VHH binders against q57583. Designs and how they scored, part 1

All scores and structures are predictions.

Target 1, 224 residues: q57583
Amino acid sequence: MDSWNMKGSKMVDVNEITKYLPGFNCGACGYKRCDLFAEALLNKDVKLEDCPFLLRERFKENYEKLKEILKIKGKIKKEEKYIGVIDGYEADFLLKPLPNECSCRETLLIMDKKELKVGDYIRYRPLGCPIPHFAKIIDEYHGFYIIHVVGPSHRITGEKIEYKDVGIAIVVAFEGIVEGKVPEVGKTVKFIPKHCMMQKVHSGVVVQVEGKRVYIEGIDLKVF
Structure headers, positions and changes below count from the first letter of each chain, unless a header shows other numbers; Kabat numbers aren't used for antibody chains.
F stands for the ipSAE by ESMFold2-Fast; E and O both for that by ESMFold2, at different seeds; each is averaged over both directions (binder to target, target to binder). V2 = 0.75 x the mean of E and O + 0.25 x the DockQ between their complexes.
[cut] marks letters that were taken out.

## First folded at step 1 (VHH; framework vhh_etentamig_d1)

Design e04
Fold by ESMFold2-Fast, scan of step 1:
Structure e04 (fold): chain B 224 residues (1-224), chain A 124 residues (1-124)
Amino acid sequence: as target 1 above (224 residues)
Amino acid sequence: EVQLLESGGGLVQPGGSLRLSCAASGFTFSSYDMSWVRQAPGKGPEWVSGISGSGGRTYYADSVKGRFTISRDNSKNTLYLQMNSLRAEDTAVYYCARDSYYDFWSGYPHFDYRGQGTLVTVSS
């Protein structure tokens, strides 16, 4: 496919800005790293002049180049593009984990009738995904299980954990933090969960919005 | 500039073996988990295998477990896929992919770059 070899447009843009920044990672602009400042510039959260080094003679050409790049992005490239790595489809936003969580929250419909409880580790394959997922059940409501994708824990901590194999599960909802334009309740959206190994575009309907936190239902791995 | 260049594809008989290589440049190779992804003619892409930056952890799709082995040589910035007991259904273009940086507490990598692919044809 012509969309193969695509990388996230956000990373391309951040790298394009960052290469013209001083690279000192000194925190003088209010950000610990220059790439975080580049991200904030693209989001229009800060100004170039907030970096005191860009105003010095040594960096005058960098400053002019950055003004040119940001003017083009503001005029022609009005919004960052998020491109699925495998499929090459465009998403409306990236979905990040809630603060201090290891993955977005997935809500699963599990057809297997094994006894499951909060705290259990499971192995499942999402319907439509060829990759087995390893997860910890963090909550349960009305027969649905809310999980964090943790990968095999023995991979991270070196501990041997027994995973209950539940077979194929249907992912019915995602919850996370939007990176990009926040959608409105009731809107059908395309998004990429940050924890998705294949960086595949997902679709769904926005059910709840609170700031940048969203809850999305009716999940499908097919998009147009 | 991140570059990933696959090689080693070709025509092979059923039951045969083939070794794919991926030469990486433009980044600190040992800092990234890497994966192999394949796409058969007329079908969607399928993740095949993954390996941690250190090489201490490996993962396989059920369709290739026991037949394929992923490995890496960080001193040569090279990723490998040893494919044994090849079947007609293994016929595909094979891509190597770089996982995004992730911390030790998260369970899954995120792909941000991939190569151009190498064709593997399994037939008589």
Scores: ipSAE 0.000, ipTM 0.116, lowest interface PAE 18.2, mean pLDDT 76

